# Designs tried in a protein design chat: VH-VL binders against CheF taxis protein family member MJ1615. Part 36

Target 1, 255 residues: CheF taxis protein family member MJ1615, of Methanocaldococcus jannaschii (q59010)
Amino acid sequence: MIDKSSEIARFSGKGILITPKTLEKPLLKWEKLEIILYKDKIVFEFVDKTIEVGVEDIEDVGAELPKKVIDIAKSTLEDITYHSSIIIKSKEFGNVMVGFAPETSIYGKAPIDNFLRKLFYILLNKKEVKILYNAGENSENTKWENGFLTFIKKRIKDGLVTKIEYRLVVEILDNEDSKIYDIFSNIKDVEIEEKDVDGEIEPVLKILQVKDGKDIISYLYTKDKKVRLFILRYMVILLDYKYIGILRYLQETVE
Short names: E, the ipSAE of ESMFold2; O, the ipSAE of OpenDDE; V2, 0.75 times the mean of E and O plus 0.25 times the DockQ between their complexes.

## First folded at step 13 (VH-VL; framework fv_acimtamig)

Design q2 (from p8 with heavy chain E102Y; at its last look DockQ between E and O 0.65; V2 from the best seeds 0.00; counts 0 for: pae O 6.8 > 2)
Fold by OpenDDE, look of step 13:
Order: structure tokens, then sequence, then C-alpha cells
Structure q2 (fold): chain C 255 residues (1-255), chain A 123 residues (1-123), chain B 106 residues (1-106)
């Protein structure tokens, strides 16, 4: 177990604090930024200010930066080829978007992805979900199962090199063995559909996968809308499912 | 087989510049970043900088900013490292090292190294 | 600046297990790589991403990383394993090496 007080991850680079008010400022610019992630909080250290919020106050991850912000970067010759954002609810500043980019683009997206991987772990790990797995084949006999989001280590071979990746899955705990549903691999499409969940009509994620040449449809429900959002963001950002189903919506640039 | 072959040893005077070459073979040259790492006699390894596959982007350690220049020639599969305003403290074995990007973090480890180039800076 | 701390030297008898530590603040949150450097030779990657072995590296080499310490373990140490060993991480757009550990096989 990671100590709550221990640093989990850090991003070092440049950042920009975006609020409706700051967007109106002519001198808005990218500045040095350190993002420190803890188990319970996230800290944004700018040159002249520090923003600290609880993990629960994170509202979105990976949202597109406003065009104006990108234009500013271009005009100031800032290298923000690779960038991301975190939207937070701050007591001091209200709802704000923090854009961040590596100090240099030479490293690609790696510094961002590395940090976000840890962030998503904090945001999604052990979150309660319900799953209707493989409902397409035996829909009449399939029941909602209670589970948890969890990350498992997968070894991926890339040529002669074996890489370890943490993959998000749904874990079902039963009396004997834990059952794992890998519903985030080989995704063909994702949609939101209303389904009966324990007697109530709720929006759920419909995930279409291709396994062994067959289509598999699973449904994933979470009570927390933010968790649902984070799952989608995870899919887009870390699994690179950018242009499937509703995920396309997440790729739209904020005007 | 991946091979990184560096230029031969050099003797320089303070204030001069060194330029070390690293010729790569046995892999797709344009597919990998290249790093330079040096090692002073009896000392540890010190990272100097990185150059991207196209040679269009570089990033140098702060210690070497303003003195180091890394370049890349795709036609000859050769990477160059130039260090100017040499000092006695720059006496070291200089290594080129191929950067392998790993998926977990997208960062690099050094999977192949050149044989090293000894540069001695003495008055 | 981020610092990696290694013991200056470790001695082991042939056939015994050698353990080399690499200390760093929250190093367990980083990927640690290990390099072997025999006298007069270039460094060779022996462990990457904490515990992975490159092709050609003997199985007696293993690595772990947790908390504030990464560890390189060499089981059944052989004479040929006598070398300097360096741990390496990435921090703040810099690649950081430990000070190195000289492994002597007695």
Amino acid sequence: as target 1 above (255 residues)
Amino acid sequence: QVQLVQSGAEVKKPGESLKVSCKASGYTFTGYYMHWVRQAPGQGLEWMGIINPSGGKTYYAQKFQGRVTMTRDTSTSTVYMELSSLRSEDTAVYYCARGYRYDTYGLYYFDYWGQGTLVTVSS
Amino acid sequence: SYVLTQPSSVSVAPGQTATISCGGHNIGTKSVHWYQQRPGQSPVLVIYEDSERPSGIPERFSGSNSGNTATLTISGTQAMDEADYYCQVWESYTYVFGGGTKLTVL
C-alpha cells in the first residue's frame, strides 16, 4: 500500500492555468510547472502560485486545450506539440483547467502518458462497477455482476523486448477465485446505452470488442459519472482508442 | 547485429573543441533516438544529451547547455557530438548510446553502447 | 537534483548471491535500469524496467524496485560478473546514474 503522504508521481514541464478570466488576459503564457500526485491530492506548483486540490476535486483529464491557448503558444513559439490537461475544482480559483506540456517535445508524449498512467490509477483503481459481460451471446442469461476496476500487469512482447504494461480490467470477486474481465482490449466501439440496472434505468457503457473474430458486447455501469468519464479518457489517452464511437466526442477541441 | 562504432581517441587543449562521431549499423537508424554519455576517469556515468531520429531536435543536460551540439547524418547513419570550450574536467570517455523507448513510461533506457572515445584535455 | 545512491563496493564469493542496492527518493515510482561495465569496456544493459532481462543476459541477473530502493541481484555469481554496476533513472528530463558499485568476486 502506498503511503497517503508519499509522492506517487511527478510531472515536470510547462503549464498554463486556464480560467475564463485568465483567458482574457493578454499576457497569458506557459510557465514552469510541477505537478505532484499523491494518493489523496494533486499539487500544481507554478512559479508564483501553488494549487492543491483533493483527488476528488479532479473533474476531467485530457480535455482539449482551448484554441486560444494553442494559438498563444504558437505566437510565443512555445513547443507544446504534446500536451494535456487536468480540470480541477479549486476552492481558490474555482473550476480551472491546467494545461501542461513537456519542457521539450523531444521526448514525445511519454512524460505525459507516464504521469497520466499514474493519475488514472489513482482515479480508477478499486472503483466499484457493475458489469454485464458478453451479453451478446447469452443476453437472456447474463446478469449484472458486481466488481471493481483494477489494474493488472501484462507482459507485451515488442520484438525482442518484453514490456510490462498496467491494464485496466474489471475484477469480480467470488467466494473461490477472482474473475477478471478484460473489457478494455480489442475495442471496436464504445457507446452509451440506457439499461436496466437493478431495477433502474441507467446510462451504461456499451463496449464492443472483437475476440477471436467474434463480436463481444459488454456493458459497464458505474454510479459515478466522473468515473465513467475517466474510463473513457483512459481509453482515449492510454489505449489510443481515439476515434471509436462516443470517444470521438472527447477528441473535440474546446472552442 | 546492432553496432555503434565511434571515432578514435583525441587529445585536445583547453579552449578547443572536440567532435566525436558514432556510426550506427544493424538496425533502422531513423527509428531510434541517440544519447551521449561520458565518463571521467575513475568516475561514474554522466548523461549529456539526446537527439531525435531526424536530427532536428535535441535536448542537452543543463551542465552542457551552450557548449554541446549534437547532429545527425541519416545518409551515413552517423551521429556527432561536439563539445566546445574544453576544460581539463572534460577529459573523459564519451559514449554514444542508443535509446530504447519503453511503453510503460515512454522514456528511454540505453540498450546499445558505442565502444567509447577517450578525449584527453591537457595543456 | 535527483540523486541515486549505490554502495561503492560489494564483495562476494563465487557461487554466492550478490546484492547491489540503488537508493533514491520514491525510486519505486520510477523505472530503474541497470548497466554492467567491465574494466576497459562499455556499459552493457543487464536489467531494464526494474526486472526485465535483455536477450543474452543470464537468468542469474534479476532486479526489483520498491519504495526507496532498487536492487540488482546476481545469483550464483561468477568471476565474469566482476564489474562496475550502475543504476539509472529518468528525472526532470535528465537521465541520472548512480555512482556505481564495484562488484568483486573473491
Scores: ipSAE 0.016, ipTM 0.536, lowest interface PAE 6.8, mean pLDDT 88
Fold by ESMFold2, look of step 13:
Structure q2 (fold): chain C 255 residues (1-255), chain A 123 residues (1-123), chain B 106 residues (1-106)
Amino acid sequence: as target 1 above (255 residues)
Amino acid sequence: QVQLVQSGAEVKKPGESLKVSCKASGYTFTGYYMHWVRQAPGQGLEWMGIINPSGGKTYYAQKFQGRVTMTRDTSTSTVYMELSSLRSEDTAVYYCARGYRYDTYGLYYFDYWGQGTLVTVSS
Amino acid sequence: SYVLTQPSSVSVAPGQTATISCGGHNIGTKSVHWYQQRPGQSPVLVIYEDSERPSGIPERFSGSNSGNTATLTISGTQAMDEADYYCQVWESYTYVFGGGTKLTVL
């Protein structure tokens, strides 16, 4: 089930372990934290405690931190201007939120985003989906295509700098041919809708794109609801879609 | 054209302070980070710290914490680096270098460098 | 503290391929940048993000990064390529340079 793996990414900074019990402790504080990502697991190294879970036990990324945890940082003058969170299902502790922040805010959110990009790759890459691409509002005239999520490298010239972007797309399983749908760019609206997916009524993402003044409406089915959540989090956190459709309820911070 | 022009060479005695300026032109000053990097004679490059000109926030290499101060003046597009309690081993060429602004893909390199300022610390 | 290790010097005949290594623990998971410094001059960025060339840098400059080693490669080496070369990463909020490699074209 599991294999040996090497470290894929690491976040160094400060963190806080959030459970009902830790929120009751008078000595709750932000402390040194290393987060180490492997292909099959994620490890949280606090000063005197290490928590390790399989990647399948990651439940959420970027959920808003409790106000008490923010207030603790303010009262101890910890700079958590930029912060994020990971929720895990731990065998030892049950559901646990790990808040984390960079050691300094001078680099903005970049240290967080660099780590989360690798995490979303692990959470989303190669996940199987079904898609109705550009089906319009009357989707009954199109057939679901089988595909999977993948990341493509985009090289974008911006003056003297080539920016390397890794963008989530849908690749279609089509015998020996491949076809790529970029449904995560130019998004103007996102909703969850019930649709018939090969004979069963299922929740799907309805994604409205506007390209060159033309509406493109696509529907994306993911069997695993956590994959659907991670897609939405990816759109908010790394693609910076903020207050469109249902994404307005998934903002990492309201400030 | 991006250009970083530094103040001229200085000669200092141990215990004094140095202050080097770096005037930026050809780009939006507050849109990029500024760094200071030094190079002792015959030696390699050593990072000293970073300033965000937009708010003046700084972060210093631990080796220099307590002796270095970086400031900026947005009206003249100039950053300053001050190093106090000078020692002979502080003799070096001091460079300002521009860092790429925040990007979700994190480009952590120096794309433009000043001409360097030689500071000599001797009795 | 994170350490980058470079050979102190590399010699190559004109027209041959020069390789300059930069060793570091798990450096393949990091973005590596390379600078050229000619005598008496400021450093100049020649490779960023492991393998990308800034505008104006000849195609004979290339880079790679995997495992514990990043490599700067100069094909068809010319006399004008004689310089010191530094690798650099960002690690734990700091900027770390290798010790530098003097490239000599004989």
Scores: ipSAE 0.545, ipTM 0.802, lowest interface PAE 2.4, mean pLDDT 88
ESMFold2 (binder alone), look of step 13: mean pLDDT 94; pTM 0.952

Design q3 (from p8 with heavy chain Y100F; at its last look DockQ between E and O 0.62; V2 from the best seeds 0.66)
Fold by OpenDDE, look of step 13:
Structure q3 (fold): chain C 255 residues (1-255), chain A 123 residues (1-123), chain B 106 residues (1-106)
Amino acid sequence: as target 1 above (255 residues)
Amino acid sequence: QVQLVQSGAEVKKPGESLKVSCKASGYTFTGYYMHWVRQAPGQGLEWMGIINPSGGKTYYAQKFQGRVTMTRDTSTSTVYMELSSLRSEDTAVYYCARGFREDTYGLYYFDYWGQGTLVTVSS
Amino acid sequence: SYVLTQPSSVSVAPGQTATISCGGHNIGTKSVHWYQQRPGQSPVLVIYEDSERPSGIPERFSGSNSGNTATLTISGTQAMDEADYYCQVWESYTYVFGGGTKLTVL
């Protein structure tokens, strides 16, 4: 168990604080930034200011930066090819976007992805969901199951070393046997559909997978639309499903 | 089998430059980062810098900024490290060490090392 | 700058368990890697990502990392294990090594 007060992850690099007010004024600049992630809060340490918010105040992850912000970065940073953002609700500054980029491009996206992996863990781990697994035409008797999002370790051998990858899955709440649905691998398409969930019509994620040459359709429901968003962001950022279904719309740049 | 074979020992004078080579074999050369790490006699390991798989990007430790240059030759599967304005304190065994593939995330260690190149800087 | 602290030396009798510590601020939040360097030889990776063993490394080598201390453990220590051991992390785009620990097998 991670102590609430203990640092979980840190990103070091350059960052920019974006507010509607600052976006309209030539006050934007990229500066040194430390992002420190805790179990319950996230801290943005700029040169002259620190922003601290609860994890619950994170509104979005990986949203595209405004073009203007990217252009500014090109003039001041070595390489702005790799960057990301976190949108937060701050009491002091209101809704703000924090853009961040590595100190150097030598590692590509790795510094960002490594940090975001831990961020998504904090945001998604143990979140309650309902799943309708393999609900294709031949599965008329499939029922919604209660579960939660969890991360499992996958080991991938690479020469002398084994790479450990944490993969998001759905674990079914069952006292007898742990049943796990891997619904985030081999994804062919992702959509949002309205379905009956416990007597209510709700938006759910429709996930089309290909397994053993067969199409498998599963539906995933969460009460929290932010969790749904984070799942989608996870798919785009860490699973590289950039142009599949509705995920492509998450790639739109704000001009 | 992965092998990193470095050039032989060198003796240099202060103010001169050294250039050490590291020839790689047994794997896809253009797929992995390469590092240089040195070790002064009786001292610990010191990271010098990194070069990406394509050789187009480098990043050096602050201590060596302005004095070190790392390059790659894909045709010969060789990485080079040049250190200029040598000082007596630069006397060390220099190692090339393989990093990870560019598509490998979150792994920042060295899995294979060269045999080392002793460079002695003396007046 | 980030600093890793290791004891200068550790001694162990053959067959006993050797423990080498690596201290660093919040090191438990980082991935720690360990290298073995026998006299006159190049470093060899023996533990990566806190507790993973590369192929070819004996099972008697193990690692752990929590809080402010990472630990390399060698069970059933053998004469061939006599070497310098270095811990290593990545911090702020720099690869940081500990000062090294000389393990002597008595």
Scores: ipSAE 0.615, ipTM 0.832, lowest interface PAE 0.9, mean pLDDT 90
Fold by ESMFold2, look of step 13:
Structure q3 (fold): chain C 255 residues (1-255), chain A 123 residues (1-123), chain B 106 residues (1-106)
Amino acid sequence: as target 1 above (255 residues)
Amino acid sequence: QVQLVQSGAEVKKPGESLKVSCKASGYTFTGYYMHWVRQAPGQGLEWMGIINPSGGKTYYAQKFQGRVTMTRDTSTSTVYMELSSLRSEDTAVYYCARGFREDTYGLYYFDYWGQGTLVTVSS
Amino acid sequence: SYVLTQPSSVSVAPGQTATISCGGHNIGTKSVHWYQQRPGQSPVLVIYEDSERPSGIPERFSGSNSGNTATLTISGTQAMDEADYYCQVWESYTYVFGGGTKLTVL
């Protein structure tokens, strides 16, 4: 007799609730925040306020914080060297941004990234896609395959330790066999392109990989444009593909 | 060969301070975190805090806030832990322990430990 | 304030399998690490990231983590495995140890 809705991940730190109204208040400040992720919902617990939305109401992850919010942290000597954001659709406030940062920067980005890995799992796992894998620039004679996004466990040896990574891939369920396409590794370029997808012209991700000196060009279609945004954010935030193709426009700082 | 060598045992009276050193060798000193963990006789392990030797930033367990200070000397690859206002309950073996400085996956464990420093606090 | 609960002792006959539990609220969502401490010695890491074994740790040591319980398992237990064992997590910027389990091999 247990409740099947259980906590999947938690971020503890400091946060700031950003709406048009709160941006105009002189008392806007970074304050204690707990973010709790469940299978179907996400909860933001501020000092005196709790905001709960379904995961379907998450609109963006990692969007750049407004300059005023950065300036407030500086003026109050809050260390937000590492920070992120989540944009939600709230019944009470409409679309709002929650900025958040770890309590201390001593651990680097890891506290944020560990939480965001769980969040991207919820946002991307089992989402339906269509793919032209390794189809090249002239892909008109290649047939789209139906599949879905999934995560696979990878063991990464880094010096004397093994790191455990759950990596996004595309899985195809054939009549007799399944295939895994690891299109999110070794990425050299990412663009959005219009292509004929089973009779309709649709925006798709064009992903260029380089493996052993060979170019591999694949095209990924997602019906939901929000899923496409989350894929792009995942690549920038967790795979660190900040400075290639269209991904350069999804980062906070470029020098 | 990674090695963490701590200063010798100390006998203290209540109200005094202790200061234990931990000299690191066999690796890039500023590339890893250093932690302090203590163990009262016959008891379990208790984390006290962390220092990043690459800038001296620290973070302390709440229980020790205001009594503990961790510092480092990069020229000697040595970390120090000072605990003030000692009580008999502070009698313990004090360990330094190395942790990974990893920004991506959070490797939150200790791979090498010093030999320990017994500090006895008695009147 | 996060608490890890371990049994105070576990006894096993040589050659048998020992299991040491580490209980914590939603511990299955955390990375669990295990240390062995022989009498009068410093702790030694034996399992990290729930189930990974450092170089030099025998294959008979394994770990798992699910739900509210993490488990250290020692198969083919030997007299040299007699020690105290601690589980550890990171939670809210701090390192939390379990109370320790004394493994006796008789």
Scores: ipSAE 0.725, ipTM 0.875, lowest interface PAE 1.4, mean pLDDT 89
ESMFold2 (binder alone), look of step 13: mean pLDDT 94; pTM 0.956

Design q4 (from p8 with heavy chain Y100L; at its last fold request DockQ between E and O 0.73; V2 from the best seeds 0.73)
Fold by OpenDDE, fold request of step 14:
Structure q4 (fold): chain C 255 residues (1-255), chain A 123 residues (1-123), chain B 106 residues (1-106)
Amino acid sequence: as target 1 above (255 residues)
Amino acid sequence: QVQLVQSGAEVKKPGESLKVSCKASGYTFTGYYMHWVRQAPGQGLEWMGIINPSGGKTYYAQKFQGRVTMTRDTSTSTVYMELSSLRSEDTAVYYCARGLREDTYGLYYFDYWGQGTLVTVSS
Amino acid sequence: SYVLTQPSSVSVAPGQTATISCGGHNIGTKSVHWYQQRPGQSPVLVIYEDSERPSGIPERFSGSNSGNTATLTISGTQAMDEADYYCQVWESYTYVFGGGTKLTVL
């Protein structure tokens, strides 16, 4: 018996399969959609079809819907005030975009974000990275440290209850003591810069933070371009850094 | 402290409408969702619907679609629930319950409840 | 329609541990919340997000959720714990309650 992967998360709402062919159609209809996330795969259950792909075949998350799709939705009074997308590489359809939106807008973007938080966990958790933490302008003594992305729990008290938030951080490997760098909070700017990484010039993320009134610059490298993209998408979508540095362009490209 | 104070018990006849009020205090009224939940005698809890912090949007359980109307008045920090075309099976204690702040955390529970309003529908 | 299944009743002696189950398909992937309702009173949140306790709730209350079953556990059960207990989840943009469990402290 093939051990069926256990379900991790589910999004329920409406969706649309966007392909070059579907975009040629004058009418685009949003259909009932269930998105089921597993450890190793993601399943899109439409009314008449099911698309299943491996997690490794996810190409993008949170890309903006084509203008035509948005315009048609407006013209047909389809409420997609809150929406997102997942681009996948499908064997059957090739690279396709799945747009999805909540059944109702009353909950805002929460249904989307809740699902995407789990998706980003699957996409980013334990991914290997290199980091230059607090590199400053002249820190000749800073060396690249090997680490991995991880999510930590943050508790925020609100009246009777405590809100639990998972935050992305970098954990350093091979230390006697667990060392964690929180480089995804209090972000002032995000850029891409070329840096020497182990003797090769590579594009790296430059993250400017403000901590205790001081600017801290860190560099983050990953050899996987998709991981870099997902980090940026994470910053835009879940950390709400929509208009800073290069993130602004990501948002504009989507808008 | 957070308080939800509901209107008093009512007796109605079949075909009539009920309107229950819930006055909120002790917190920023416009920051939280509000819900209505009812409980028939000797039965469990049944969710009726939700109204968003601004009061501009509502979403009702399918069972009550077309019969229920939820509104809120920010000036008085009061939420209202109206149920029309009453039947005997609508006899229940009706509760207002506070949802959480509108956010991206997906917190879908009720942290504060009103004292309940008994509505009896009898011929 | 998503359904939560609870036992109709559970009995426990004072000082013993009470366990109330809440069954649902893949409930472990959801956040489960628990409410206590004493006779003639409104419900009170006792556990949220599977295992978190609101301020003022005794430590003897705990919760867990995995697979197809969520569990409310009351250790050192006291007479005041006699009440109806309801589990609740969010599903398909609605709020779903279990049928409730009457806990009797003997």
Scores: ipSAE 0.744, ipTM 0.876, lowest interface PAE 0.8, mean pLDDT 92
Fold by ESMFold2, look of step 13:
Structure q4 (fold): chain C 255 residues (1-255), chain A 123 residues (1-123), chain B 106 residues (1-106)
Amino acid sequence: as target 1 above (255 residues)
Amino acid sequence: QVQLVQSGAEVKKPGESLKVSCKASGYTFTGYYMHWVRQAPGQGLEWMGIINPSGGKTYYAQKFQGRVTMTRDTSTSTVYMELSSLRSEDTAVYYCARGLREDTYGLYYFDYWGQGTLVTVSS
Amino acid sequence: SYVLTQPSSVSVAPGQTATISCGGHNIGTKSVHWYQQRPGQSPVLVIYEDSERPSGIPERFSGSNSGNTATLTISGTQAMDEADYYCQVWESYTYVFGGGTKLTVL
């Protein structure tokens, strides 16, 4: 596996495989884990077991770990402060949760977040959306625009340090032109509402931004509800929007 | 101006321990990681470990686990590295080096280095 | 046990472009940093995050990283650039250096 030429990202640390059966075991424990991300698949290498699924079988990222699993970590790991999870779908035994934590907490969240940034790129990039940008409360008189999620490169200078950030945005391809809507910055509120999307009532994300002292209300539709979940997780985990709107129900999943 | 000033050269015998100091100035001492990197004569750079001066947490390269101890004194803005059970292979210049600390984005490089401390281990 | 491979030496004429390679498995997915060490001196950071230049480093220093190779490029090479150069990454909680490349300016 070391010579995989298509490997995009890797997380090394401690992990735990969580199913109803493993939760019944008296010797449930955290063990060495490698998580390897490819364009089309994700691989979990435990000490004596390897689990491989397609990226389409990832069901959630950053869901809260069961209390029993956290309690075991507190007695057996150096520090469980920084941890996360991935839920995958298996045809033979249903949803499986993989909990993971860094080998050491000295680097803070960075080892987890660096890996998850690559994972969210795979899960969100080029996903089709519809958007009402800056439509306000009276959005019935505005037309949904077709677009897709993409990531743009930002160079952020802070004194003598430059960070390279890839930020999620919505791109619209109009006739001969493209537009970029940066709806994931300066967020003050996020809710889910029911709205008419091209003739059908659908759940959509309502995103309130405040830019230059002005309220900007946009609505984002995703046909795939997993994509909607991944957008919410991305905002909580990587953009650190933990305590606004509906995102507060997702808190404490990666701390 | 960031400055890292290390203790002077030492001569040791096999089996002894060494302790090198690194005094930091010109920045918030507890806001950055400190590392130790060594360089044997005519050879390359070898990372030994890291300390977070805020709280004193450490992580050591596996090669040195059990022989190296890193500590700090926040009142003097000083980091210490102790290496025990010395061998002739431990003859090297020992550097302290500053690393940036970032919760979300890993900034995993050394932006400032001490002047180095030559430690010679011979019978 | 991640390994970075550098050539032992590179020679360049003054004013020409020097290219120093750093090989590693999937190094293009990692952030690569470069240090210059003149004889008898401490290392100095010359490139970080693949291609960013710290304040005070001449514009002739640049870097790139893709696939299995990262590259430090020095254009208009001067006699003062004669030094050892090390690439470095972070991998699995450790800091890994290449073996170093001696740049000779003749």
Scores: ipSAE 0.740, ipTM 0.881, lowest interface PAE 1.4, mean pLDDT 89
ESMFold2 (binder alone), look of step 13: mean pLDDT 93; pTM 0.952
OpenDDE, look of step 13: ipSAE 0.698; ipTM 0.868
ESMFold2, fold request of step 14: ipSAE 0.577, 0.667, 0.705; ipTM 0.813, 0.856, 0.871
ESMFold2 (binder alone), fold request of step 14: mean pLDDT 94, 94, 94; pTM 0.956, 0.954, 0.956
OpenDDE, fold request of step 14: ipSAE 0.714, 0.645; ipTM 0.866, 0.846

